# VH-VL binders against q86iv5, part 21

Target 1, 237 residues: q86iv5
Amino acid sequence: LDSCSICVDFVGNSLNDLLNIILNSGVIGTCGDLCSAVPGGQIVDTVCDLLCDYVGVDEFIKLISDVDPDPIYICEKISVCKTNDNAAASLDLVQINPQNGTVGGTFTLSIAYTVTNTIATGQLAFNIIDPTGNAFGDAVLLVQQSPEQYTQQFQFQATPSEQESFPNGLYTVQALVCEGSCGSPHPNTYTLANGTTTFTISGADSSSMSGAGSFSGSSQSTQTGAASGSGSGFALF

## First folded at step 5 (VH-VL; framework fv_ciduvectamig_arm2)

Design s39
Fold by ESMFold2-Fast, scan of step 5:
Structure s39 (fold): chain C 237 residues (1-237), chain A 121 residues (1-121), chain B 110 residues (1-110)
Amino acid sequence: as target 1 above (237 residues)
Amino acid sequence: QVQLQQSGPRLVRPSQTLSLTCAISGDSVSSTSAAWSWIRQSPSRGLEWLGRTYYRSKWYNDYAVSVKSRITVNPDTSRNQFTLQLNSVTPEDTALYYCAREYRYGAFDIWGQGTLVTVSS
Amino acid sequence: QSALTQPASVSGSPGQSITISCTGTSSDVGYYNYVSWYQQHPDKAPKVLLYYVTNRPSGVSSRFSGSKSGNTASLTISGLQAEDQADYHCSSYTRSSTFVFGGGTKLTVL
């Protein structure tokens, strides 16, 4: 079992629910009291109980209520995710195809990186910054990623939505490989590598908005080294 | 070794109640690390999860929207079993019914032998 | 219809690899990693092959592997063997604390 990935997934999905429960409830005396109020039923309750019982309800509430909560940091403090202050990596490729596309078109972001000293718990993350400065992105969780060469692809369709309108112009892609959560001020967080590229959108491939855009990605890393997560279409750092 | 054994009527008339029992050996129906589910299978709908019961500090039930108004899943700690009641059945409820253990992050790791229930006049 | 979309059938020859997709929504496959795969031989109950997207229960061959990208989970079977001929089902937990299943995929080993 990969308890680290389970913890990061749970905290990432349930953080706002936990904060709302803590703020709106009176005295929460047990992990069972806290966790039974978390939406998601039996599986989510079981994961919550497991994590909360490991540190106790008071410490769990303290970690959830901390300033600038971060799922990787919380799970490291629970001791289900490992840290490595000596993690090291390099970014070998940041490439987007096509480099010149249209509104409504599909874009593929390809990232290649080399881990040179084990990443214990970290992220491969990217932000795409539109011509107006509005940003969106995604991240993949990296767990016990051994020294090897890795590739990751992300795909998205430039379909206008409330979050991102995809105006014509120059787009900037920023990619980071991090130990810990990229951009986090918390201990045991390090930017290991960074890279940038650009692409252009001009014209239109379809006549109007066709619903919300989404990310999809694929990974070549081993089962024990890679965990893939997709967030909302917001900037990550 | 955990084993689930199903029993109950195989023929039910339309508008009546379908009732099945699942007896558990090798684990407890009140185990806090498991939930106990009913799943059915038909050629037209494939596999369909119907509902569960499970114990934490008290008993909980969850049900699929499609059957929620007609279904009850009940534990019986004294006999170490759980039951399915499905009210007001129609021919559309004709299916192979399984009980199953939910375990380890939503896996149904142990299944009963299945009971083919026919709803016909 | 089934809530998760799987191809109705897939085929391969002994020794080949095949992949079966399972596409849901942002409220099930795209939200949780509580995705499982089941193998079902004729007249038998389903048997769990994978859980939590990638994890194999004890006794399941390493030829079975899983992955997930966005709203799509995938089962890959490498080194196909005759006994792999069966129906394969995916399932996902949902934000409503329920489960949904795919329509099933019939694997034929030719």
Scores: ipSAE 0.385, ipTM 0.735, lowest interface PAE 3.4, mean pLDDT 88

Design s40
Fold by ESMFold2-Fast, scan of step 5:
Structure s40 (fold): chain C 237 residues (1-237), chain A 122 residues (1-122), chain B 110 residues (1-110)
Amino acid sequence: as target 1 above (237 residues)
Amino acid sequence: QVQLQQSGPRLVRPSQTLSLTCAISGDSVSSTSAAWSWIRQSPSRGLEWLGRTYYRSKWYNDYAVSVKSRITVNPDTSRNQFTLQLNSVTPEDTALYYCAREGYDYGAFDIWGQGTLVTVSS
Amino acid sequence: QSALTQPASVSGSPGQSITISCTGTSSDVGYYNYVSWYQQHPDKAPKVLLYYVTNRPSGVSSRFSGSKSGNTASLTISGLQAEDQADYHCSSYTRSSTFVFGGGTKLTVL
């Protein structure tokens, strides 16, 4: 982990806080003024100061206030994350286990991919589309991934929430490997590979079954409708 | 070559103030790339972070909620050291006390003092 | 109680691998990657082994590796050696600008 990962994590966690500060604070004259208002204290303030000081407060505010900001793009513009317009990869495997599950059950998504030309800063991302067309997903940051074969696993529990109700039926999984943020219109963004699989959910909500106690476990934060946006780290659904 | 050297009384009576000093060599207490922490260790509570002082544009302190009403962590730039004061001590404050440097790049305690065993008893 | 949950003890034989877990909340381990691991031998101060989940300081053996999934961070020690017998502590930065520690794990090399 280098300055790129620290930058993407910081922007991913603090983007909405920064936007609210910029909109509500009036005149911001220094990086210190901006960064001291960001929640998180000592480490977060220090990282914010470092990144802001690299480009200056005016340019930093401009990057944060862009019409479609994303953490990878912002960190590339600050020059702490690298780009590679010639990045290349292939998706070798997209599998979900079990292929037949129930509400409240745990599902494991296994993705294998091969990088054939270095990914400088990118994502392995997936979307799961429920039978009604609502989608949720997650992403993992890829930094300076050399040509090799990689395997990544994701786990989630089909626990109903405001974001996703987990109705019975057929679910579609779409996986993407990207340079830059998957789906972003910003420069230096490319979809390198994609793949698809399906699974089914059947049966009643686990909360209506006798003694059902679905463990919420740990899952990566969702990319679609997610609180954390860029999918940095792992969070409960 | 950063080193932390601790000093202070090893025996404190209940209700008194526990006071320890950490002398810094090879770095500055006012360095903007570090923070300076006190951590204690006891069999009953394990490792417990107590608080920090650090300099950016001004001096800041952060304290653990459990000790916030009794604790002060203060820098002394002229002597290049920082201190712990813990008021109204009880036998439960008996512990091995460490000072430590927090590196901002790491969010980790990369340099530790030698430790001071402080016993609180009558 | 400790804010982060670790097993009290683990054991292994020379040459084997062991893993120590560290479970927190969505406001510490689950929020930031400022998770660090410390090795402590008897009568010594703790020594940093890993920081930012996966990173090793200069001089730390590649036998020590870290990972994180959700609210749980893990330390793995491969190729166990007698000198690895020690206490291991995890720590995480919090959204309140504090640090919390795990209860510590005593590793016994059989």
Scores: ipSAE 0.693, ipTM 0.863, lowest interface PAE 1.3, mean pLDDT 87

Design s41
Fold by ESMFold2-Fast, scan of step 5:
Structure s41 (fold): chain C 237 residues (1-237), chain A 122 residues (1-122), chain B 110 residues (1-110)
Amino acid sequence: as target 1 above (237 residues)
Amino acid sequence: QVQLQQSGPRLVRPSQTLSLTCAISGDSVSSTSAAWSWIRQSPSRGLEWLGRTYYRSKWYNDYAVSVKSRITVNPDTSRNQFTLQLNSVTPEDTALYYCAREGYKYGAFDIWGQGTLVTVSS
Amino acid sequence: QSALTQPASVSGSPGQSITISCTGTSSDVGYYYYVSWYQQHPDKAPKVLLYYVTNRPSGVSSRFSGSKSGNTASLTISGLQAEDQADYHCSSYTRSSTFVFGGGTKLTVL
């Protein structure tokens, strides 16, 4: 039974709703009171009840209301996700194509990594840092990743938006393989491997549309690991 | 061992109501750990989920947008069964109809009925 | 037309591996981990093969595995056997509290 992925998915998608219910409601006395207010229908309600009942409503609210809400950490504290303090991995390739592109153009990020000791619950994550220091990124959840060689691709279009303007200049790509959430201060979190590459943007594509930035490809945006801006204009670490 | 057994008319005239029954053994229709669904299959549209009924503190139902105005999925606790009623049928409703248990824990259809081929024609 | 996109057919030889994709939207496959796969032999009801993207019911061979990245879920069958010849269907829960299915993929083992 892979309750870990279900928990991380639930917390990632419902964290904002849970926080709003906790902050705007009076006294919440039961898991049923909290979970019945969460949108998403019967399946989501059942998952919420199950997770909340494992630790009790008071403890569940404390975990959700923590200073740095982190779906992986929350699910590890509930005991549905495993940890491995001895996880190990290496980054074999971080490559972006094209290395010289234009505003409005499509870029493909290719990452290859090798797991050498099982990742229990973690992330493959990346940040793209623009010439001004603004960053955006995405992450893929890794659950019980066995020792083996893996590859992942991400695509994005350099379309200006309020979160990322895509100025001309040098861009840096930073990729991480982590046990736990990359960059998290929580226990059982470790950066296992890191790698970087660069690319440039110059000029504008005459076909570009302004005001939008998006990801597509084999590793599109995820709601797992962050309830706010995951895969759309915000740095993950 | 949970089993679902379907029954109902296999030939329905256009504009009439299609009515099927799914009898449950080995589980209760009012079990709070399950939902009870109708799914149909046709060569042109493949598998289509139609709707569900389930019990928590009260009875609920959800329906696919495409059939919502014509469909009712209704439990019968006394006979431990649930039914499909689909109004104003057309030849496009000709399909193999399945009842299925929706396991909440799984988010999947873990038990299926045998299927009933329903033909909508004169 | 199905809500989720699958290839109409796929083929392989005994002992090989094949992968079947299932592509949806950010409101179904891309949103939840409630993706399931079903195996259907001729004249039989579908049988659940995988649930929660990766999980196998008791009795399902470890040759069947699942994954999900973005809006695409994948079923991989390793060590193909003659009895694997069947139709394979994916399904996903949606943000509107409904289920949608893929068009189905016919696997031929040659």
Scores: ipSAE 0.007, ipTM 0.543, lowest interface PAE 8.8, mean pLDDT 85

Design s42
Fold by ESMFold2-Fast, scan of step 5:
Structure s42 (fold): chain C 237 residues (1-237), chain A 122 residues (1-122), chain B 110 residues (1-110)
Amino acid sequence: as target 1 above (237 residues)
Amino acid sequence: QVQLQQSGPRLVRPSQTLSLTCAISGDSVSSTSAAWSWIRQSPSRGLEWLGRTYYRSKWYNDYAVSVKSRITVNPDTSRNQFTLQLNSVTPEDTALYYCAREGYKYGAFDIWGQGTLVTVSS
Amino acid sequence: QSALTQPASVSGSPGQSITISCTGTSSDVGYYSYVSWYQQHPDKAPKVLLYYVTNRPSGVSSRFSGSKSGNTASLTISGLQAEDQADYHCSSYTRSSTFVFGGGTKLTVL
């Protein structure tokens, strides 16, 4: 298990808690003082202590308090995640099935990409933009991905929710492969490849309206050593 | 290699205290990279995590809600062991009890004791 | 009674693949990647098979693989062998600093 994935997961889950502690606490003198206040208990506090102790509490607080917080960048600065300014990749396929669907239907996003120079720490990210301009998406963490072809699938159900109403019309899918966090202004961040596709939603499938929308994903590679992390939530780039 | 060896009474009467000991070899009970847990197994409940003790700058305990009012998990650094005390037992506490090491890097129980079948009956 | 939902049993023939699901909540399986799988043969303590969703301890066959999507984690066993017949348990760390287990799945290799 790599420390990079643990760091990115920890910062991604705890960033807002850490920011609130930093903003509302007086003088924080030790990593123990900071980390004991982070919710999650034994494992989370231990991971926090290890990462903070690696750079010291003052530097850790500076990294957390930076504008446009970026878990990958923070973990690179801690030195548990690697960088590669020469990373390279191409997007071979961005496809939605079905290309014409209905509200409540299930859609599968298939992305194929080729790494041509190792991605040290990066993302495969996508945004789906509805006809009104509202967007939703997800990202998966890429750690030490060797040159090879990779495939990733994401599945979602077009069930209306507070986040996304799924109006009829044309939807745009944007996909990016990045070294670093896609869209981040921080050093060692590069968009390696990008691609777009579209699909339409028309009519209503009332038989499948009974559930809330959800994401699911799977990854595969011809190489048994392929690695990808987990990322979830509303991703915008 | 790390090994856990369990000992303690196998028969406890209702309302009494169930007490088990787990002796550690190959690691320290005060290791800051580990936590020391008790887990039980019964046909009706399956596997059930009960609680842990662990050392960072001081000793800490965490307990499952279902047993929190009755349970204590304590370390003994001089003997390199830790104990389970479960008060006011009932026949529902009849189970196979395991001690286990919890590694923070894994979030998993990588070393288990041999198990102790404890029967609660009159 | 169990906090995580697993099927009670699953079966397959030698050489086939089977998958066992483990469904929790957004406060355990859906929140952390601290999901592990344990193999238990009769009269033996559980043995860790997978940790952090996908990772195998040294000595565990690559036939065992794990994944997670939302609140559901899955264990897949490919190329089934007779010795795979055992009980399989999932567990997850929780936001309350506890661990929860599934009810266990009995795998029969027919």
Scores: ipSAE 0.653, ipTM 0.839, lowest interface PAE 1.5, mean pLDDT 87

Design s43
Fold by ESMFold2-Fast, scan of step 5:
Structure s43 (fold): chain C 237 residues (1-237), chain A 122 residues (1-122), chain B 110 residues (1-110)
Amino acid sequence: as target 1 above (237 residues)
Amino acid sequence: QVQLQQSGPRLVRPSQTLSLTCAISGDSVSSTSAAWSWIRQSPSRGLEWLGRTYYRSKWYNDYAVSVKSRITVNPDTSRNQFTLQLNSVTPEDTALYYCAREGYKYGAFDIWGQGTLVTVSS
Amino acid sequence: QSALTQPASVSGSPGQSITISCTGTSSDVGYYWYVSWYQQHPDKAPKVLLYYVTNRPSGVSSRFSGSKSGNTASLTISGLQAEDQADYHCSSYTRSSTFVFGGGTKLTVL
């Protein structure tokens, strides 16, 4: 894994813990003082120490304490992730299968996009908006994506949870390709392409259901620089 | 405990340079956990931050737009102090001038000098 | 005029609570948690009362609390006492690596 992906993953997973430590501690004199309090064991502590030592504890605390914390922006400010204000892309396909499904059923979102000018650090992201206006989504990190055609699939099961009840009706899918974090007001963030599609849920699937609104993703490309992950089920933009 | 002690002329003529010094005890001007600021106060403008100097791996300065063309904030590591120079003063520069430490990590001015009332008149 | 907006004055009686607002922009109060409050008695330098929106320095009473929502930070003083009569100033760090202050609020304890 590249240092950018490691940084974004760490910050994304540890941001609330870091902020709570900063707010509830007295004077934090060193990166070691801050990082030793972060839960996750020695691997997480080591990554924290490396990133903090790179910029110094004062600057690291300043970045974590931003009102609108954004892992990509933080990692760009640390200088482990690159920016490209001239990044460009198009969305070629936003397709969900099945287009008519049931509560408890499995849905696959397929997104195809073309990068026309290198994405330095960005996201492929989506939100799914239910008939009541409640939204959930996920994203994959894009690192140094060269001009090529790419595809990404996401899969989820329409299992009712506290986050999403999956009522019958019309669902809207919104997909974005961004330099930076999609929806972020931070510098060097740009929406490069967007697309939408819809699907319908009606009736109930009698299948056994497991997992609470979580979903998984995968990526395809001729490059190995792309990174992917799974989200928490909340809207991303 | 950190203390800041101010010194400098309290009367300056228009068009001349206003020069103040802030002597630091209990901390180092080159401490990587602090920044050193000048702030002034007048009835017409309230509190105005003017500029700061600080050391992280090299020296940095930041200045308020309103004074940027006339101001210099300089550290003196040998005497553990920092200075304000404000060029081409006018009566509008009449104010109570404070030096202050920007406190470690949270951007607060946690230690203040005693203040120096500077009058700009002929 | 100051970069951050505060009411010019506020008043209360002993034992009551008062709140002072500090409104900035998305490039200062709306962007950073580096919002501080200062208490200033006549002919004295300002003293830090709150830092990082909510945090109290050693020796500052728990009667003083801070909060922030959007572009507005607030200082609340509970159990008002005569010695709280002072000027209160807010400040914020900015995206230009500068600081801005509010116009100050005169608190009168009746």
Scores: ipSAE 0.005, ipTM 0.467, lowest interface PAE 12.6, mean pLDDT 85

